VHH binders against p49116. Designs and how they scored, part 31

Target 1, 238 residues: p49116
Amino acid sequence: EGPLLSDTHVTFKLTMPSPMPEYLNVHYICESASRLLFLSMHWARSIPAFQALGQDCNTSLVRACWNELFTLGLAQCAQVMSLSTILAAIVNHLQNSIQEDKLSGDRIKQVMEHIWKLQEFCNSMAKLDIDGYEYAYLKAIVLFSPDHPGLTSTSQIEKFQEKAQMELQDYVQKTYSEDTYRLARILVRLPALRLMSSNITEELFFTGLIGNVSIDSIIPYILKMETAEYNGQITGAS
Below, E stands for the ipSAE of ESMFold2; O stands for the ipSAE of OpenDDE; V2 stands for 0.75 times the mean of E and O plus 0.25 times the DockQ between their complexes.

## First folded at step 24 (VHH; framework vhh_8cml_1)

Design j2 (at its last look DockQ between E and O 0.71; V2 from the best seeds 0.00; counts 0 for: pae E 2.9 > 2)
Fold by OpenDDE, look of step 24:
Structure j2 (fold): chain B 238 residues (1-238), chain A 123 residues (1-123)
Amino acid sequence: as target 1 above (238 residues)
Amino acid sequence: EVQLVESGGGLVQPGGSLRLSCAASGFTFDDYAMGWFRQAPGQEREFVALITWSGGVTRYSSSAKGRFTISRDNAKNTVYLQMNSLKPEDTGVYFCAADRYGLYLWEEEYDHWGQGTQVTVSS
């Protein structure tokens, strides 16, 4: 059937809101995150294998792994996004909430630890110097994970995941022939993604934009949304 | 009064080990992430390690990673720094610090500081 991914799937260019303000407010953060989320989902739907699974299965897959995809996207786009600055801004906003006694001590700890985990993950990926191909394959492996509950066509999903793994292996062997253990080093980073709470990620990056609406609930709409429609909504909201 | 009191420093040979302790009082210990900093003679103070409230997350400087281990005992209001495979370049005053919000790697963001304990690594 051919490869799971093509060179077109390697391109992952995030466009940030412009201009970047001196002070990163909640709206800027949410808009940036929204753009990344959209880009990630758009990337997924551009994969023929993903399309072949059908709308219901596609939606279920994205619902299951959107946090992981988003996090990989954060890592990949960390420089363009100025992720460290965004995280600092998020913390500052949280600090204000803390001062206003809007959060419990336990919740604060949970949220801050999540931020640490997120930052550490992104830093670890940067240290590994993961390239665009590797990110594409890692995202595919995460996307086509058959072990999420409630999925249909798990056998087919597994096959796609295997293809992604094999293609990654081939790529790493070809491109990084001197680094025998690179593949292993890359793959062992994936478990960290599942330790991160999707709820906390949603709260940190999206609460200001979607309010009481969940990412889970909007995923079907995002998957059906055209790029032009999305851009129109962004410009209208600003 | 808020106090952080470091102990466990001393003279050690290269390759040796030390365990630093920092006893906290005057504030709710488990509400703070705890960190270690060090300052070598003539140099700026630098980050060494941090541990979050419950110990769920630890961070290390590049120099400390693999050799140092930060831990805490909330029941004792104490944070520890196990230092193994010490090198002469590890020589300096080690400071314990408290960070209420548990994200900052910069000394200016920490709320409380100890007076420091001297660590000397020399043959």
Scores: ipSAE 0.323, ipTM 0.682, lowest interface PAE 1.9, mean pLDDT 91
Fold by ESMFold2, look of step 24:
Structure j2 (fold): chain B 238 residues (1-238), chain A 123 residues (1-123)
Amino acid sequence: as target 1 above (238 residues)
Amino acid sequence: EVQLVESGGGLVQPGGSLRLSCAASGFTFDDYAMGWFRQAPGQEREFVALITWSGGVTRYSSSAKGRFTISRDNAKNTVYLQMNSLKPEDTGVYFCAADRYGLYLWEEEYDHWGQGTQVTVSS
């Protein structure tokens, strides 16, 4: 009962590691991405509807959609992160492997296509000037996706997603009343998120975090962390 | 030797259409993102459109979006630019360009360039 999200769920402030190095390196990129990942997980965990689904359902849900949430976070925080600069640095690092023939041509094309898709997704979101409320509801729609394989409580997840859709619709109609197509233009961006590869996201942004362990495998531990430990990961404090 | 050969340019009335073609040889076409650029008299060369090797990503300048369509046929080593609703401002020399692996995401420095084909939009 009541709104799916409150004003506390609209706030999404990413703090970058400081200072930015003269030449971006793997550690800066990985710490920046880790802060965004933990901020995204903290956001999801704070939603009462998410809490109501139970820990096993929460783990399954986040495993299915973490890359989509992360990609929405990249788009929302692209200016603060200087994402275009980070992507350029990633391409420069890959170029050494290309010049040394350490990557197959097929793999190079796969990674570069993903970078182009990510850049165009972020550009399209920026052009729409999507605000913090809209991002919060888009993330909720992505989070409460009932059609992922292996989920339990799918009827309840579907009801939460429908509620997020309704609240987004009401917000857009009230706030952007003169733009009759805004809701449709926003929603048609979501399918692109399902096509983003979590493996490539890990390669681009998380190469220094865990070594060979996937984000998928650490999600249960992230979701069980105490709040103080969570905030340390978001800010890099220790 | 690497060659990019543009064709399909010409004189057309405002509101008309042209289809540009660029035939590629001397390199592995399927490894390259392909782009179209144009240069009006007295102006700097400007980006028009780009397509990745799979066709999975296309990019357009603001002036081209909605009117122009880039496509490619990897079996024929050819990239196309379908230009509709042409305006006098579209007049210029159109160049085909190739960017191996798409490494020049936002710069106009491509690995290979064609000689260009003239497009003139005049009443």
Scores: ipSAE 0.351, ipTM 0.735, lowest interface PAE 2.9, mean pLDDT 87
ESMFold2 (binder alone), look of step 24: mean pLDDT 83; pTM 0.838

Design j3 (at its last read DockQ between E and O 0.59; V2 from the best seeds 0.00; counts 0 for: pae E 2.02 > 2)
Fold by OpenDDE, fold request of step 26:
Structure j3 (fold): chain B 238 residues (1-238), chain A 123 residues (1-123)
Amino acid sequence: as target 1 above (238 residues)
Amino acid sequence: EVQLVESGGGLVQPGGSLRLSCAASGFTFDDYAMGWFRQAPGQEREFVALITWSGGVTRYSSSAKGRFTISRDNAKNTVYLQMNSLKPEDTGVYFCAADRYGLELWYEEYDHWGQGTQVTVSS
């Protein structure tokens, strides 16, 4: 059996909407986030092992882990996205909502803590100077997580996760041989992803574009999108 | 009247430690995220640390991380800053700030400020 990931899976290039507005409005944020989400989903789809799970299984898998994948994508694409600016804009929007008394105090606290956690996670990843290969393997590890409830083919998923972990280990040992504990430092960041609410992420990044449609509901459609259609959306040909 | 009163500052040798306290009054303490800021001579005030309402989230500046610890006691309406391994560059006036929902901490436009306490790290 060949490797889980190839060099083609290392490439993760996000194209931001153009032109960038002076003020990052909700639409820009949502569009940017959507592109990242699509990129992440199509990345997953490009993995032969993912395809081998079948449509139903891989849909369920993505539904379970999309927030983690998305968050890793945010971290990976933080510079290209100007994530700090996006988050600031989100906070500003939140402030407006607060002033309009649209949110409960408890909800505000939850959302703000989520933003802090998200920012901290991305900063921590930046500090670790995670490279493209490492991100690819980390995404694969979170993608092929067998411990989500309701999944089928959990044994196979577990095998893929193990393979991802092994390949990551081999890569880190080869590339960063001087850093004995790099692998461990990288892997221990993954639990932080599960502390983040998918609902809050969805609210922060996708509310303006999707409206009342949930990410959960659109995932099957994203996964079924043709590459040409995806590319068209990126280039604004839609 | 809203009051934030800092204490615990002083002169300390490099490598030494200080524990700052900020006593809050005049508002519902547990409704506010709390933060510490500092202003070195000739410099702008800068973020040091923040702690959310229940202490669930803490953040530190790059300079403070690993050396400083922010904590709070809501029963005492007090926020603390334990500063270890102090360096001369840590010298400055340290300010306590309160920010409802943490938004002002994000933008550095804070709801309430203390008068500050002087921290001097010198041989």
Scores: ipSAE 0.484, ipTM 0.786, lowest interface PAE 1.1, mean pLDDT 91
Fold by ESMFold2, last read:
Structure j3 (fold): chain B 238 residues (1-238), chain A 123 residues (1-123)
Amino acid sequence: as target 1 above (238 residues)
Amino acid sequence: EVQLVESGGGLVQPGGSLRLSCAASGFTFDDYAMGWFRQAPGQEREFVALITWSGGVTRYSSSAKGRFTISRDNAKNTVYLQMNSLKPEDTGVYFCAADRYGLELWYEEYDHWGQGTQVTVSS
């Protein structure tokens, strides 16, 4: 009863490491990506419906969808984080790995196709001029996806997803009343998120994070993180 | 010997259609993103369209979007550009180009280039 999201869930302010170096290195890219990941995880944790599912279900949901939430965050924050510059720097670092014969040709193609797909997704979202409310509801639809394998409480998750879908529809109809097909155009973008590889995202954006620890393994700790420690990770303060 | 050979250019009326082909040889076609570029007299070469090795990603310039379609046939080592609703400003020499692994995000220094095929849209 009542809305799935409130105005506090629309706020999504990413703070970038400063100053931005002339040439982006792996540490700047990883810190920037980590701030977005932490922001995304704590956004999810702040939702009462998410809290109501319990800690084990919360961990399972976020493990299943963190890459989709991260990718939506990249699209939403592309301008403030200078994503095009970050991607150019990632390709430069990849070229060094190619010169050192560290990657197979098939792996290089796999990684580069992922980068091109990411750019296309972000460009399509920018073309639609998706606003903060729409992003919040899209993230909720992605978060409360009942069809991921291994989930419990799938009927309750499905009900929350349906509520997010209805609230998005109501918002779009009220706010963009002259654009009859806006909802359909927005929703058609979502299937592309499932095609994004979490393994490749880790390699591109999180190479410097703890060395070789996977995002999947740290999600329970991020979700339990105290507010003061979280703010330190977001701003780079300890 | 690396070769990119464009064909299918010609004269066409405004509103007409042309299909360009580019036959590739001398390199591993399936490792390359393939692109089409064009150059009008007195102008710099500009990006038109790109397609990755799998066909999974296509990209178009703003002037090409909605009117042109890039495709490829990896069995024939050939990339195509279907150009519909042609306008006089589409006139120019169209070049096929190959970008190994798709590393040129900004379309500037592709690895291999064809000699071009002339497209002329009269009035």
Scores: ipSAE 0.524, ipTM 0.822, lowest interface PAE 2.0, mean pLDDT 88
ESMFold2, look of step 24: ipSAE 0.397; ipTM 0.760
ESMFold2 (binder alone), look of step 24: mean pLDDT 82; pTM 0.829
OpenDDE, look of step 24: ipSAE 0.443; ipTM 0.756
ESMFold2, fold request of step 26: ipSAE 0.499, 0.477, 0.477; ipTM 0.811, 0.789, 0.803
ESMFold2 (binder alone), fold request of step 26: mean pLDDT 82, 82, 82; pTM 0.829, 0.833, 0.829
OpenDDE, fold request of step 26: ipSAE 0.290, 0.374; ipTM 0.682, 0.724
ESMFold2, last read: ipSAE 0.518, 0.475; ipTM 0.819, 0.788
ESMFold2 (binder alone), last read: mean pLDDT 82, 82, 82; pTM 0.827, 0.830, 0.825
OpenDDE, last read: ipSAE 0.390, 0.304, 0.310; ipTM 0.732, 0.684, 0.690

Design j4 (at its last look DockQ between E and O 0.56; V2 from the best seeds 0.00; counts 0 for: pae E 3.5 > 2)
Fold by ESMFold2, look of step 24:
Structure j4 (fold): chain B 238 residues (1-238), chain A 123 residues (1-123)
Amino acid sequence: as target 1 above (238 residues)
Amino acid sequence: EVQLVESGGGLVQPGGSLRLSCAASGFTFDDYAMGWFRQAPGQEREFVALITWSGGVTRYSSSAKGRFTISRDNAKNTVYLQMNSLKPEDTGVYFCAADRYGLELWEKEYDYWGQGTQVTVSS
C-alpha cells in the first residue's frame, strides 16, 4: 500500500511573528505557539493514513496526542523560535505571579518542573542532531499511538504506528549506517513526551489564545479548517 | 537558620568512587531544586549536577554525565552525588546548593549554598 509518509511530509517551516519585540510578551509567545500548533495540525491532517481513519477517530487521536506533537515541534523548531528566550520570559512572568501571591507553591513546582522537563527534552534532541525526516517519523509514531484510552480502531492505528517505526528504521539505517544504536537512542526519548502536561503547556504557551477553553475542545474545529485558513494561521497572514 | 552540610569528600585514587551527601535544614526541602557545583583553586564555580524537588528531572554537566549520579531523599532532607570513575580533573571543593522552585534555570545564584567538601583525586 506504499509508504506512510512522503517527502512532502518532511517540510516543516515555522514562520515567526515579525518584528521580534525587544521584550517577549504573552502575545508574541502565544502567536508563536499558535503558528506551531496549526502547522502541526496541518501536517497531521495531510497524512493519507490519518485521513483514512475517519473524522471521529482523527479527533480522538489528535486530542490524545496534540501535546506530544506540539512538544516535538518545539524541539524541532527550538532555534528558529528562540525557545530558550521564550522560556526565560515565561519564568520572568511566573516570578511576578509568585511575588503577587497568585499561584500556590504546588502549582509553581508543577509548572517549573514541566519547564525543566521541556528544556531537557529539547536539549537531548539537539544533542542527537535529529533531522527533519526523523522528526516526521517520530511525529507519526506519536500520532498513531494506540495506547491512549478511549480510542477506537486501535488495531489499525497500531498497524500505522508499526509502519512509521519501520520507515524510521529504514531511514536511520541508510542515512546513519555508522551509528548502530541511533534508532534506539531516538526511540528512548519518546516516553518523556507522555510526561508532558497538556494543561501546563496551555498555560505556558496559549494563555492569550484559549482563555477559559482548552485546546482539547477546539481540536474538531482546527481539523475541519480549510487549507487556506490553516496557511493564514501558520503564517499570521490576515 | 538555613544549613546545607556536605560530607563524603576525601582523597581517592583515579578510577575510584566517592558518595557525597548534603544534609539540609531550616527550609522546606521539597520546594527546592538541589544542585552540586565544584571549584578548583583559581577557577570559577562549575556546575556538576541538578535534581528537581520530586527527582523527576536530573541534569549533568558534560564532564559528569555517565560517571556521576545525583539523587535525593526528601524524607531525610538529603541530596547525594555518587561519583564514579573519578579523574584528577574532578579535584576541587564540591558545594551543595538550593534553588527555590528551580527559578534560576542553571544560574549560579542559588538561594543557599553549603560550605563545601574537598574531593582530591590523585595517585
Scores: ipSAE 0.314, ipTM 0.715, lowest interface PAE 3.5, mean pLDDT 87
Fold by OpenDDE, look of step 24:
Structure j4 (fold): chain B 238 residues (1-238), chain A 123 residues (1-123)
Amino acid sequence: as target 1 above (238 residues)
Amino acid sequence: EVQLVESGGGLVQPGGSLRLSCAASGFTFDDYAMGWFRQAPGQEREFVALITWSGGVTRYSSSAKGRFTISRDNAKNTVYLQMNSLKPEDTGVYFCAADRYGLELWEKEYDYWGQGTQVTVSS
């Protein structure tokens, strides 16, 4: 078979809600996040290897790694999203909740620390100047992780991950030949993704839209929907 | 009344070490991330280091990385800054600051400030 990823998989263009309001409310944040989530999952869906795993397996994969994919997407799209502004807005909204005594002190610390970790991760990725190809391969490596519990076809998933790693290595060697340790430098960022709570991410970015519905529960639906349909869902039209 | 009182500053030769302390009172210490800032003569105050509530996360300025270590003792309501391999450019007034959310690297976002302690690095 051919390569795991093609040039078409490198393109990752997020379209933000327009216009951007002066005040970023919860709805704007949730809509922006949802668009990124959909983009990330549809990106995964566009990979032939992903499709080859079958619906049950690929759904399980996305359920296991959606937070990591989403976070990589945040890093990749940080400028387009004005991520710093979004995070600041999230903090402001949390402050209101704090003032209303809706959260315990411990929970506040957990949530704020998560925001810190998220911000630092994105900043670190920006400092590394990760390009679109590298992001694509990193997302593939994260996506095809065989070490999540409950997965089927782990051997095949591992093979795909290895292929992603090899292609990344080849790309980095070719493109950044002067930087001998670039590959290692970017790969060592991946562990940070698994230290982040998917529950907190969900709470911060999605609670306003999905209410009591979990990202886990909507993943199968997202993977089945047409790309053009997600806008209707976000706006409540469907 | 909220108070942050810095101590441990002084004169030291290049390559030397100092340990700064900041004693906090008048607020729930473990509800705040703690940071250190410094201000050199004629310069703006700049971020040096930050430590989160339980010490799980630390952050340093580029100048401080590898040389300075921030720590805290919540039982003593105290935050510390161990400064090693000091340089003349480290000279300035060092300020302790408290940030409830521990996300900001800018002084305008911090809730409480100390009066500062002088650190002078000179031959």
Scores: ipSAE 0.483, ipTM 0.788, lowest interface PAE 1.1, mean pLDDT 91
ESMFold2 (binder alone), look of step 24: mean pLDDT 82; pTM 0.836

Design j5 (at its last look DockQ between E and O 0.03; V2 from the best seeds 0.00; counts 0 for: pae O 11.5 > 2, placed apart)
Fold by OpenDDE, look of step 24:
Structure j5 (fold): chain B 238 residues (1-238), chain A 123 residues (1-123)
Amino acid sequence: as target 1 above (238 residues)
Amino acid sequence: EVQLVESGGGLVQPGGSLRLSCAASGFTFDDYAMGWFRQAPGQEREFVALITWQGGVTRYSSSAKGRFTISRDNAKNTVYLQMNSLKPEDTGVYFCAADRYGLELWETEYDYWGQGTQVTVSS
């Protein structure tokens, strides 16, 4: 049936709102995050194997792994989106909330730890110099994870994950032949993704835009979104 | 070899000004946020200011805000800290630090540190 991913799936170009303001308000952060989320979801949708699983299974998969995909996207697009600046802005907003006594001590700790984990992960990925192919395969591996609860077609999902892993292995062996343990170094980063709370990610990046609407609830709509609608969203024309 | 070398520290009277410089080498300067930290005697090191890699965003501690200005010259691989209206409480060793994802709350995340330069504000 051919490879799981093609060169077309390697391309992952995020377009940021322009110009970048001196002060990153909640709206800018949410808009940037939304664009990344849409890009990530539509990337998944562009994979034939993903399409083959059917709409219900697809939706379930994305609901299960959107935070991981999003986080990988953050890492991959860190330079383009000025992630460090965004995170700093988020921290600043959080500090304001703290000063206004909007958050409990326990919640503050949780959120701060999450930001640390996120920063650490993205920094670690940058230090590894993960390339576009590797990111694509890593995203595929997390996308086609059969171990999430409530999934259907788990056998097929597992096969797709295995295929992604094999293709990644082949790629790394070919491209980085002198680095014998690169594959292992890359794969051992994946567990860090599952340590991150999707709820906290949602709160940090999306609350200002979607309000009381959850990412979980909008995923089906994102996946069904037409290209024109997507483009309109990106350009702010909608 | 990565190096961060601070300069410009010294003795100044209250109300005076100093301009600190930090010259960076051994890494791609433009890819890193640069920060200034300080440590007073017997105190923990604290965040002073941060500037992102392209200078798009600057951050300051509450104490520094309004008095200090962080800037950078990527062509010279140098970050600066203009300190005005200095107070005795500003006395301490000032450190330059670099990190791609540097945040003021996570000084341990900074990859590179300078040796520090002494700033003394005294009558």
Scores: ipSAE 0.000, ipTM 0.257, lowest interface PAE 11.5, mean pLDDT 87
Fold by ESMFold2, look of step 24:
Structure j5 (fold): chain B 238 residues (1-238), chain A 123 residues (1-123)
Amino acid sequence: as target 1 above (238 residues)
Amino acid sequence: EVQLVESGGGLVQPGGSLRLSCAASGFTFDDYAMGWFRQAPGQEREFVALITWQGGVTRYSSSAKGRFTISRDNAKNTVYLQMNSLKPEDTGVYFCAADRYGLELWETEYDYWGQGTQVTVSS
């Protein structure tokens, strides 16, 4: 019934807090991550197919996939964010927690493996030179995933995911016609996203969120925000 | 006393295969990411492969990818490097290394290093 995404859904411009501090702190990291989260939620909310699923389904869907959308956003914006510098600062802060015996050995290993997976994922996406259209469709594929437990309207969600997959296929075949395996190489990156823990993402990037409330619990409020309020949160203005 | 002891090196013809082993003692093996590095004479030591403490993540240099496989056996405190389709450019001393909790973020300066095992690929 027409394309799943329009050109407005390809634009994904992250604005960083300015200026970057001499020594990265949890406030700068959390503000940067919050801007990316709000940008990602605004992107999802603006899709007509998403709007058509209804509010309860929207909330359930975003709760299931917000970490995958966030991780794709990190990869897409890794240079703008100076993500490698942020991850190094996070590891330095983590060493303080280890010294204070705040984390078990098993938890330390889980957190560090997550950081390694994230860095490897972002590097692999950069090496593939994933473009903005490809990112938009990958985000749509993870957003409209019918295989999460507890979802309603899974038939509609599956149909939208199939549409995103078809439009990605058409785009890649038209734009990269000499690269027979590009679509396959792009799609095989998706399993790495499912290895990312939302709990650990919250610990790494969202420590210091007021009230230390989980991202899961604030998603209904983020999805109900007016467009002007989204724009303020994305830029950190007002 | 921490020890990393490499074995399995030797002389092999181009196209051949070798399996390197690194036996670890003196530390809690399961807490360490394990890696393989190599050094040719007059060259800097270069990364070859890495595996996390549970094997959930592996990483390879571009020259190793597709030809080499890193694995570990935590019950035997041993890390392995299976090297296939060997080329003369693979010649060098191969070192295993250990990095506690992976805190070095894939840097080349791991906590512990072995003495190395020589791999020579020539006719």
Scores: ipSAE 0.227, ipTM 0.643, lowest interface PAE 4.1, mean pLDDT 86
ESMFold2 (binder alone), look of step 24: mean pLDDT 81; pTM 0.832

